# Designs tried in a protein design chat: VH-VL binders against Indole-3-glycerol phosphate synthase (trpC). Part 41

Target 1, 261 residues: Indole-3-glycerol phosphate synthase (trpC), of Aeropyrum pernix (q9y8t7)
Amino acid sequence: MRDSFLQKAIASAKDRTSLLEEIAGNCSPKPGRPSLSSSIREWVYRVGGAVIAEYKRCSPSAGAISTLDPVSYVQATRDASAAYSVLTEPNWFCGSIELIPYFARYKPVLAKDFIVSETQIRIAACMGASAALLIMEALTPRELQELAAAASRYGVEVLVETPDASHAVEASRLAPGSIIGVNSRDLKTLRVDYEAMLREVSKAREQLPGEVILVAESGIDSPDKALKAFKAGAQAILVGTAFMKNPQLREKILAELLQIP
Key: E = the ipSAE of ESMFold2; O = the ipSAE of OpenDDE; V2 = 0.75 times the mean of E and O plus 0.25 times the DockQ between their complexes.

## First folded at step 18 (VH-VL; framework fv_zagotenemab)

Design e2 (from y4 with heavy chain T30G; at its last look DockQ between E and O 0.77; V2 from the best seeds 0.00; counts 0 for: pae E 5.7 > 2)
Fold by ESMFold2, look of step 18:
Formats: structure tokens, sequence, C-alpha cells
Structure e2 (fold): chain C 261 residues (1-261), chain A 121 residues (1-121), chain B 112 residues (1-112)
């Protein structure tokens, strides 16, 4: 029976965990890593919203993505970013754990991968990550709880990516204290859908305690879309690499963000 | 822009070998299943099999098992369909297509232009 | 293996008329996910197939509103509300609920 993309990604992550253990051995997480949640809350207090800038060199749908080297990317983007989301998955996203230190010197880093073992979380923290992504659709409820507990032991915050508001509420119950992301797909096209994401963020905000940080993760490619996501109840938005590299588009969204009351 | 570009038409004699190609661009080629579909003259569409170029995981429809070989070279973003010994009954149009499968596979979203294979003495 | 039976084999109509194409499955196409993976493709002479409708009733991007799909379980319909000259083609249903994937035999919509 053939495997779906997600099944292949999970299997690859399990295989990579064995290799990571061999390479990294018993490394200790770096001390003094900045807090992702604190950075988001500071930006929300100061300007009404936070930007998480994603560094992604490839994707399945787009192939290779033109981008700057990590140091140049940080220099171009750090004044507008509360944090970096760094792809570490090598097969489909051309990422690496070794990318984390380039970003962690400047901002909190979210390690973005298909995380299925606590070894991945420990190694990301060794490289300087402040937080790790857990994809709810890739994990059983028990696995989500166990990985969130492991992250807490390593001083690593968790962003739980969820498809809709009902899963966002469940994720908040299963992993208390976690940052919650909404990444909705159009049920008709199964592509990332900004309008669906916006509806589900609004629903999630109504049902979640105000202290829970809510991140909008889908299709934000303009200042207007960013503002609407914040008004719907997101404290942070995820913005892609191509958007952050485009000076004209980036300049417009920065101007709008700084004027958020 | 996603494109699947197939190799040109082939005119062959029975007993000859043949390898036709399907080159993908505009996306991560190794990340999507490539499907092969046969259309005999005046007939409908027949699914032949598929390959995941990222790891060469391959499946065949039961009537095509042992009749053709499906392969891929992800380093040059190319999938192949090949015969070791052609028969006149292999005369057909052959399409490659990409499976939309990010979370769950369900339809072919991009098609190659087709390769006409003619086998006659 | 799932057999998809399309009827009629040929549908001869004039521009402006309504076309109704049937696809029947040898067993239910309802997947354990609750979705039904029954799709419709159009093929014009000398061209590769083109996706029209996915998952029974969803139009692909750029497909005109005159195309609609319906049905459930084992019985499915493609409707073209008002035929345009460019709609004269062969239409195939295809299922991906069960492996192996299978196509219907096609319905040729031709000008009377």
Amino acid sequence: as target 1 above (261 residues)
Amino acid sequence: EVQLVQSGAEVKKPGESLKISCKGSGYSFGSYWIEWVRQMPGKGLEWMGEIYPGDSDTYYEKNFKGQVTISADKSISTAYLQWSSLKASDTAMYYCARLEDWTEPYYFDYWGQGTLVTVSS
Amino acid sequence: EIVLTQSPGTLSLSPGERATLSCRSSQSLVHSSGYTYLHWYQQKPGQAPRLLIYKVSNRDSGIPDRFSGSGSGTDFTLTISRLEPEDFAVYYCMQSTHEPYTFGGGTKVEIK
C-alpha cells in the first residue's frame, strides 16, 4: 500500500532521529535561549502584533526558493521580526539543524520539522532553538502530550500546529502552556486557504483563554491580510521567506504593522 | 509553473526496446507521485502504475506488472516508462501525470502532453 | 478492482442544450475519511485530459459554472447546463477511493 506524503515525512523523521543521535551524542541544550512567547507578547504590547519570519529554502509545491544566506537574511529582516521559524527538514524543505545557530544569535528560533521524538527537540535546543513545532495531525494525543512534556524538560516551548478551531482547543488542553497555530486547508482544494484560516482563528479566539498565544499560519502575503489576521485574534503571524525578501512588499507590511494600535 | 514534458513520438518494430521519459519542473519532483496512463487508439484511459521519485517506491496495475518498467532519476527530475521487447499491441498514447497527495492522494492535477508509441512491422 | 460504468457511451446534442452524464461504481466510493474521491476529466481531441470536478462536486480553478457534479455512494452525475461549442469532448470519471485507481469508459459528447 502506498504512503501519503505525511506518512513518508514521519518515516523519514524517525530515520533521521537515529542519525541525529549518532552525530550529536549527549549534547546539552544551550543555556540562555530567549523565550518565543515573551518576544511575541512584547511585540503585541508595543505594536499590537508579532511577525514570525520563516526561513525556507525549498518546498514540495514550489521547489527551490530563491533566498539569501542565513546571515544576510537576518540582517534584512530582524528589525521587523519577533522570531524566526527555521525549517530543519532536509529532504523536502532543504533545511538543516545547522541553520539554527545563524538565527538564534538574534531572535528566538522555532525549529520547524516533522517532530516525532524527544531527541529531535533536545538536538534543536543544543543548536539554540527556543521552541519546537508539533504537528497535531502527525501525532496521537498521547504522543503530543509526551513530546510537550519532553520539551518542557529541555526548556523548549512548543507551537502546536492545528487545522481548525476545534483542534486548537483540544491542543491547548493536551499541551497546556503551548503556543497554538492555525494552518487551515480548503476542504475543496486541500491547499492552504487564508480565508478558512481567518475564520478558524476567529473561532479559536472565542474559545481559548486570552493568555493563549494564537498564531495565524496560512497565506499571509499582504499588509491587509496581516492586519485582518491580528483583528481576528491572532497575536502572531507566520510570513514566508519570499515575502520577507521582497523589499517593496516587506516595506508596506512593516509600515502597516508599526501603525497597529 | 508546474510542467511535465514528455519525450517525443516513437516509431518502433516489434522486439525493439524503448524507454520514454517524463521531466518535471516548477516543483519538487521527488515529492510527488508520478502516474503513467495508457490510451490505446480509439480507447479510454488506463492507469498503468506509479512511482515516488524520492525513494523509487513503485506500484503497478496487475495487467501491467512484468510488461513494463517504471523508474525515476530524481537528480534530473525525470520519470521513465520502458519496455524490453515491444509488441504491436503496445501501440498507444502514454501520459504521465502528477498525483496531488500532500495529505492524502486523490487526483491527477498536471498531465504531460503524451508520447505516441507506434509499433508495427 | 472498482469498475466505473459511464452512460451513455455517446451523447449527441446541439449547442445550448443540457448534457447529463452518468457514472456508476461497482461498489461504494465513500472513503473512511468520509470523503468520496470521484473525479471528472475532460479530453478534447489531440489533448491530454483536464481535471473538471474533484470529490464529486468541486469545480477545479478556472472551470466555468455550467459544469456541475453530483451524486453519492455509487451513482454520480456530471451536468453541463448549457453546452458551448468547446464542450464537445470525451468525459471520464475516475475514482481514487480504492486502489488501484480506475477510470470509466468515457462518454463522448458530440454535436448533432
Scores: ipSAE 0.134, ipTM 0.659, lowest interface PAE 5.7, mean pLDDT 86
Fold by OpenDDE, look of step 18:
Structure e2 (fold): chain C 261 residues (1-261), chain A 121 residues (1-121), chain B 112 residues (1-112)
Amino acid sequence: as target 1 above (261 residues)
Amino acid sequence: EVQLVQSGAEVKKPGESLKISCKGSGYSFGSYWIEWVRQMPGKGLEWMGEIYPGDSDTYYEKNFKGQVTISADKSISTAYLQWSSLKASDTAMYYCARLEDWTEPYYFDYWGQGTLVTVSS
Amino acid sequence: EIVLTQSPGTLSLSPGERATLSCRSSQSLVHSSGYTYLHWYQQKPGQAPRLLIYKVSNRDSGIPDRFSGSGSGTDFTLTISRLEPEDFAVYYCMQSTHEPYTFGGGTKVEIK
């Protein structure tokens, strides 16, 4: 009877397909977009970890996060970020697909939405996205495989968001070559659980092949937490709310990374 | 912090209409189900229905369907419970609560303070 | 609808004693996801219900460890290891596994 939030989000995403097509038409993704994975690897090599700076103006749990405009955000984060995660979901996250081209001028862009169709991936790519988010909880295994394959055809990398290490391993099997993200939610409160994330990242790192890029996505709001995530085995961290509220945090994180012998 | 604040106590006569409110703050009001619960004097809790303010998706418990109307105005983060014609039997405390969910329905994590409705001749 | 039966209706105890409250459901509360959405609420006179335990055994934030929940399938228990004066109240179980959501009839924990 009642639709969960995720169901509503998925339904909304499906409904927005026509709008996306109106915006982008029958566009074909152009080659030459920078690689998210390559950027992450570069930063890992340089400083020991990569930061994906997420531009997110709203969220269901927090409501309005920040009114910080994209220009100001980029100015504050560009030098210390390997990539941008851009929310394109308009209803709950105040995002837009039209944000992608702007961020894509500076860094590889992860298009972050409730992606449930090939059309969404294609259009994101046309907008300049280097990667697309697939939420494991929102997709069947078959759907995940199909969308990952579709992404590949468009030259789009995939970040599969998973809730724990077990799912991370499964995701890596279902979508070979994908970037794996761990976003742990406290099933008690549905809140992001940072400690759980650390545990699951560690577990995932122990089980995943070494070449698989692991991203910590949960609750990083300090340099200390960032470093712990890297120590736990994450090659990259995705920081959203904290950067929106305090973009200068990226510099502090980088400073800490640089101090690591 | 998350808060639900309900409108004040009401004293009405049978046949009168009434609309009480529940205002949410500290979160995205449109992103969470708002639940209405009735508690008659000296009795237990009864689920009445719910609304998703984001799209006004609404459901009623079968005994309350047609008896009350649940609505919401997400622009002011407010949910409503209303009667077109009150009965003495509507005398009760009415609570609103937030339902937290992601992939599944969870639990009522935050409650309003309640609105006492007294209907008497 | 799911019927939740709480027992006893009234529990008369003294401070310091152990309280055991039961909630039985008319059918299994195991959701298709594998989780069980049975919750406990505390209500003091003149106050709104307060969440104590969610999903059978998880204490909500700020809830003392003397409160614990257990159970599976159709039988659930709320335990207060050592009653404090502030614990005398009515306790409700609630399920959200199946629609419509339903509450138990409540157990009143009163001072002996």
Scores: ipSAE 0.476, ipTM 0.808, lowest interface PAE 1.1, mean pLDDT 93
ESMFold2 (binder alone), look of step 18: mean pLDDT 92; pTM 0.931

Design e3 (from c4 with heavy chain T30S; at its last fold request DockQ between E and O 0.64; V2 from the best seeds 0.00; counts 0 for: pae E 2.4 > 2)
Fold by OpenDDE, look of step 18:
Structure e3 (fold): chain C 261 residues (1-261), chain A 121 residues (1-121), chain B 112 residues (1-112)
Amino acid sequence: as target 1 above (261 residues)
Amino acid sequence: EVQLVQSGAEVKKPGESLKISCKGSGYSFSSYWIEWVRQMPGKGLEWMGEIYPGDSDTYYEKNFKGQVTISADKSISTAYLQWSSLKASDTAMYYCARLEDWTEPYYFDYWGQGTLVTVSS
Amino acid sequence: EIVLTQSPGTLSLSPGERATLSCRSSQSLVHSSGWTYLHWYQQKPGQAPRLLIYKVSNRDSGIPDRFSGSGSGTDFTLTISRLEPEDFAVYYCMQSTHEPYTFGGGTKVEIK
């Protein structure tokens, strides 16, 4: 049977491990990395929500998204973002592990890749990442637990990306203390489904302990959508494509948040 | 906008070689399987095979294995279907299509307009 | 391979009538994921197939609500509640649960 995209992506990630080791060697994680969760909580306290700005130059569905360079991106997004999500997957997302140090100078960085090995987490941490993405659909429950534990050993927080509320609850059990993200896909288009995300975020918030940080990851491209996500129960939103195309959107989102009594 | 554009109609004689193309745009060509489907005149749809342009992973339906070659050039977002020696029975419409398969096998969501291949003496 | 049998081969109806198309699978189309990957395509003369229904019962974008899909396991149905003139075409079911992918033989919906 042919491999799915996810399977291919995972295989690619495994193959890239040697390259990562070549780049980073036997590095140890840098001390003093800022906390993603702390940053999110601070923003929630101050303005009612946190924005994670994602730097993503390509995607499988869209191809090339933007040629915006990291410097320009940071200049445009830094003041209104709690953290950065940095794509490090090179083949489909045009990412690089070497981008992490740059962004880490400014905000907590979520290393976003198909993470399937401890090595990836370690190296991401060495590059300055505060957190690492674990995709629930890409991992067995055991793998998720093991990688979450590994992350903890390196002082790396974990954001577990889940497709729905039920998985969110499961993820919180498998990886205690992790940040939970909801990224729903439309069965019709197989694209990110914003409405589904809202529903699942709401459901998840009802079931998850209050201390669990919930992140909305799907299809936010307007201030209105951002606000709805926060109202649904998300403490943070992750915005990628929309920020790449229109970095000024972050200011608009923040402006709306500030207007909430 | 996602598009698959196929090469033009072909009129060939038995024994001749042929290579038709399918060019994708509006998405990452390397990230989606390209499917080839045959439709003989007045007949139904037949899956021939598929290729993942990103790594050229290729699969054939058993009846088409060895009869055609599926290939791709990801640098120009193009997939190919080729015959080394055409037969009259190869006369058909040939479609390329995109398969979405993030985690699971899905469906053919976008289709090319088709390439008519006519093989006659 | 999975054999999909569509019936009837031809369905002659008038505009405004209800069309019911059947697709039967030689084996269950329930994937290990729990999803059933049975889809319906519409093909008009001289055109490429167009996706109508995905995963048994989901209408693709732009597909009118008069189209509906149902079924489970091995028996599936496409229903057109009220035929419009533009609905006269050939309809194919397709499964992608098992390799190789296979199509049904098609049902031609023609004007009576």
Scores: ipSAE 0.449, ipTM 0.799, lowest interface PAE 1.2, mean pLDDT 93
Fold by ESMFold2, look of step 18:
Structure e3 (fold): chain C 261 residues (1-261), chain A 121 residues (1-121), chain B 112 residues (1-112)
Amino acid sequence: as target 1 above (261 residues)
Amino acid sequence: EVQLVQSGAEVKKPGESLKISCKGSGYSFSSYWIEWVRQMPGKGLEWMGEIYPGDSDTYYEKNFKGQVTISADKSISTAYLQWSSLKASDTAMYYCARLEDWTEPYYFDYWGQGTLVTVSS
Amino acid sequence: EIVLTQSPGTLSLSPGERATLSCRSSQSLVHSSGWTYLHWYQQKPGQAPRLLIYKVSNRDSGIPDRFSGSGSGTDFTLTISRLEPEDFAVYYCMQSTHEPYTFGGGTKVEIK
């Protein structure tokens, strides 16, 4: 009878993609885009963890988050960030594909959207993105495999967002070489449960090869939470709302990392 | 914090029209389904229908379809329940509530305070 | 549509006693996802309902641990281990596994 939130988001993404295919034509991915995975590994090597700073102006659960412009956000965050996650979804997150260039000049960019077609991946790369988000819950196993293969053909890395350790292992099998994200959302309760997310990151780390990059996503709003996520086995954290409201938080996270033996 | 604030109590006569409101704050109003629930005096809760304010997608329980109109104005974060011609049997408390969902409907997590509608000669 | 039958209709108890409320569904509430969308709401006199327990056994934020839910398939129970004065209210089960969404008839927990 009714469409779920995810069904509405997927339908919107398909409509947006159809228009983009007609307008953007056959653009080619920009040359010289940096590697997201390489940047994460370099930060892990140097300081024990990597921060992906997320630019998002709105979300369903929070509503309007911040009016901070992209240039000011980059100025406040770039020195201690391994990469940017940039919302390109316009309806619920107030994002745009046109935001990518503001960030890609400085750091690898993860294009964050409800990605359902390879056209979205190609166009994000045309704007300078180094990686694209694939949401495991939004895709069948076949769709996930096909989109990951398409991303590889465009020289675009993939971050697969997964809800728990079991899905993280499956995602790594379906999309070899991808970066794996573990969301802080508790699928049983649908509430953010940071402690449950930490347990799932730890379980995923035990079951995945060491070379697989794990990213802890959402719910990280303090240096203590960031440090615990790294100790649980994440190589990177993705921080959004907290950075939009307090850009200086990233410097505090770095300071805590430098205290690790 | 998430809040749903409903319009005030109404006293009406049979045959009159009425539109009551439910205003959401503390979240992206257009991103969640709004549910309407009736509670007749001394009775239990009855689901009436729902709307997604983002696109006005609207569904009614079979006994309420054609009896009320559910609408929304996302620009002011407000949903509405409306009668074109009230009956004495419409006397009840009316609640709005927010539906939490992701891939399927889950539960009503936040409720308005209710609007008492009294219809009598 | 799904009929939820709550029993008893009224439960007269004293503070400190254990309350056990039953909700029975006319058909299974196990969704194709594997989850069971059976929830419990509390309505105090003159107030809107509030969520207590979602998905059978999960307490909502801020709900005291004296409230617990259990059950499976078609048979569900809300337990209040030690009644407090503020717990005297009407309790409704609600299902969202099948549309249309339906509520049970309620169990009134009143002071003896």
Scores: ipSAE 0.519, ipTM 0.799, lowest interface PAE 2.3, mean pLDDT 89
ESMFold2 (binder alone), look of step 18: mean pLDDT 92; pTM 0.929
ESMFold2, look of step 19: ipSAE 0.389; ipTM 0.743
ESMFold2 (binder alone), look of step 19: mean pLDDT 93; pTM 0.936
OpenDDE, look of step 19: ipSAE 0.304; ipTM 0.749
ESMFold2, fold request of step 20: ipSAE 0.462, 0.517, 0.412; ipTM 0.785, 0.810, 0.750
ESMFold2 (binder alone), fold request of step 20: mean pLDDT 93, 92, 92; pTM 0.935, 0.931, 0.929
OpenDDE, fold request of step 20: ipSAE 0.417, 0.417, 0.392; ipTM 0.789, 0.791, 0.784

Design e4 (from y4 with light chain S61R; at its last look DockQ between E and O 0.70; V2 from the best seeds 0.00; counts 0 for: pae E 6.9 > 2)
Fold by OpenDDE, look of step 18:
Structure e4 (fold): chain C 261 residues (1-261), chain A 121 residues (1-121), chain B 112 residues (1-112)
Amino acid sequence: as target 1 above (261 residues)
Amino acid sequence: EVQLVQSGAEVKKPGESLKISCKGSGYSFTSYWIEWVRQMPGKGLEWMGEIYPGDSDTYYEKNFKGQVTISADKSISTAYLQWSSLKASDTAMYYCARLEDWTEPYYFDYWGQGTLVTVSS
Amino acid sequence: EIVLTQSPGTLSLSPGERATLSCRSSQSLVHSSGYTYLHWYQQKPGQAPRLLIYKVSNRDRGIPDRFSGSGSGTDFTLTISRLEPEDFAVYYCMQSTHEPYTFGGGTKVEIK
C-alpha cells in the first residue's frame, strides 16, 4: 500500500538526519535550558493558564499560513506566552532546526517535528530546545518509551501528542513525567475537531494524575475557545495558525484570563 | 478554498501525443495525492492512477500502466496525465481529484472540472 | 481488485419519493484501522463527480440531510429520503480500503 502522509513525513524525517548532523555535528546539549513544565506551572499559578505560541509558517492542510518573520512574531507574543513551539520540519511546515536558537533566547522552546530518532532530540537540545514533541500516532509504544528516555538523558522534556483521553493516559504511563498534549483529530474527517478536543481534554483531566501537565493543542482561534480549553482542564494551550495570522490574539487571551476571579 | 482546475478540451488524431494538466490551489499541493479518473462516454468512473507531488511517488492501475504517464510539477502545483500515442479508445472525460489522507488513505474530496479528450480520424 | 456492484442499474422515481441504492463489495471493506472506506459520489450530466458520503455514513460539507449512507462489511446503502428535482443523477460508490481504488458501475436515478 502507498505511504500515507504521516509515513512520508516520518520517512522524510529519517532522511533529514544527515542534514541535521551536518548542521550540528556531534554536539552535546548544554545545561541551563529553561524548563517548559516550570514555565507552564508558573503561568498557571499567575493567571490560570499558559499559552504556548507556535511559530508555523506552513502546514499540509493550509499551505502557506503567514510570512511573518520570527522577530515580529516574538515581539508580538513574548509578553503573553509561556513558551514557544517551533516547527522544524522543512518540507510541509516550512520550518527549520535553525529557528530554535532564536526563540530559545526568550522562552522555553518546544521543538516540533516528526521526531523518530534520538539524533533529532539531541540536535534539538543542542540548538537550545527545552522540550521535544513525540507524536503518539507516529511511534510504537516501545519507540515512544525509548525516545522519552533519550530525551531525559539530554535534559529535554517531552510533550507527547495524543489523539484522545485514552491515549493520553497511556502516554503518561509509557513516558512518565512527560507533558501530555491532546490534539484531537476527527476520525470521521481526519480534521482537527475543537469540540472533540475539549471533550477529550476534559476526559483526560479526569483520568490523569493532577501533576501531569495537560495541553490543548490546535483549533484555538479565539479568546473564548482558549478559556473553554482551560476550563476543560488544560493547563496550557498551544496556538499556531491563529497566532501566525493574528499575533495580538495572545493579548486578548491573557486579558480574558486575568478577568477570571 | 481548495480548487483543482484542469486544462481545456482536446481534439486529437490517433497516434498523436497529449498532455493534460490539473492545477491545485488553496492547499499544500505537495501534501496530498492527486488522482486521475477516466470516464468513457456514457460509462462509469475508472481509477487510472495517482501521484504524490511531494516526492513524485506514482502508482497506476494495472490497465493503465504503460498506457499513460502521470507526473507533477510541484513548483506550479500542477499534475499531468499524458499519452505518447493516442488511440480512438482514449476518447473520454478525464478527471483529477485530491485524495484526503493523513495516516491512511481516505477519499476523493475535491475534483477538477474534467478534461474532455476526443480522439478521432 | 475489489469489485463493487451497484444495484439497480437504473432507478426510476418521482420527486418526493424515497430512493434506495445498493453497493455490494466482493470482499470486506473494513480497513486495518477499523474504519470502512466506502464513499458515495453524485454526478450530474456534464459535471464532475461530487462527494456525498464518505466512510459509509458521513455527509460531506453542504450535503443535505436527505442523503444518508449505511452499511458494513460488504453491503452498503445510499438513501435519499425524499427526492428533489436536483437529485436525479448518477450515483457511484467507491472504495479506498484496498488498492487499487475502485468504483461501482453506478446507479442512475431518473425521473419517472
Scores: ipSAE 0.374, ipTM 0.770, lowest interface PAE 1.3, mean pLDDT 93
Fold by ESMFold2, look of step 18:
Structure e4 (fold): chain C 261 residues (1-261), chain A 121 residues (1-121), chain B 112 residues (1-112)
Amino acid sequence: as target 1 above (261 residues)
Amino acid sequence: EVQLVQSGAEVKKPGESLKISCKGSGYSFTSYWIEWVRQMPGKGLEWMGEIYPGDSDTYYEKNFKGQVTISADKSISTAYLQWSSLKASDTAMYYCARLEDWTEPYYFDYWGQGTLVTVSS
Amino acid sequence: EIVLTQSPGTLSLSPGERATLSCRSSQSLVHSSGYTYLHWYQQKPGQAPRLLIYKVSNRDRGIPDRFSGSGSGTDFTLTISRLEPEDFAVYYCMQSTHEPYTFGGGTKVEIK
């Protein structure tokens, strides 16, 4: 019986967490961590939408994406970003939990990893993260509920990544108060299909209460695509590979955001 | 762009050893299963087995288990198919392919160009 | 082991004609996820197989609209609505729902 990619990622996360629990002990979350949801709402109020800038050095499908250091990335993106999404997974995404402080001093940080235990959430918060990713496809409904409850106890917000609108609605029910992400994939190479994502965001917006923050993930590589995602009902967009590869995209998206009524 | 480049054609005699290669580029080599597929002359495609280069997990179709060795060297993004003692019946085209999966296997999305192995006296 | 039976073995047609290729599975190919992992590959002489259709009916990137897939459960069809000269090749169905992964025996589409 072979392990799927997700099964291997979960196993790796358990091993990494077990070691971190042994050496980090019972560290406490850093005080004064800003709210991811508040920052998103502030940008929506001020400009009509929020950008979450993702720092991602590698991915399975792309391999190495960029050698851009975190300081240079922050300098290029801080003024246009409501928050950072920081990959902390080391084996497939070339991330590290040690990256979080470089971003957290400036903006709320979403720690992006394959989160399977509350220890991962606590340690991310010890490093300064304001929120943690939960991948709905990686968790049973009970596990999702338990991790969301644990995050609440640590003062950590949750973004639940979902593949479509029906899962987005279910995630909001299982983890009330969470931020909901839609990350639709085509069936080839884990690539996100922008048009599918846009349809599912629109469907999710129609079914979710207005106060639920909806994040459009992946495939956003132009100001036009960013604008359409906001029009479909997303309060925030997550931009990763495009920002890592095309610094000028940052300024173009900001210009479009400033024009949103 | 994703490419799988295989080693060149081989002409061998029965009893000789052989190791053919499949080098992946344009993606994270250690993040995907590599599949090996045999095509005997004038015949269809047969799945032989697979390896996950990231941790060396390896699985064989039951008729190939013990007949070949599948391995990988992740430092050079290369998978291998290997025989310790070739037989004339090993004459075939051998393909490597990449498996796309997430929660379950999907399909083979990229294929190498093939390595023709000819085993004759 | 899942046996995929393709028919016909050879299909002799002229350019412009419709080709209908069948693939029958010895067991249901519906995965517990609800998806059906039945795929179609094209192999031209001297070349590696090329993915055409994945998950029964989804065209891979760059595959012309004249290729379509259909079916469910155990019975699947690849249709080429209007054959072009470059479509004369061998076509294989393949399943990844169950291990071991298996291919059909192939249907050769040749020029009459």
Scores: ipSAE 0.577, ipTM 0.819, lowest interface PAE 2.1, mean pLDDT 88
ESMFold2 (binder alone), look of step 18: mean pLDDT 93; pTM 0.934
ESMFold2, look of step 19: ipSAE 0.067; ipTM 0.645
ESMFold2 (binder alone), look of step 19: mean pLDDT 92; pTM 0.927
OpenDDE, look of step 19: ipSAE 0.251; ipTM 0.734

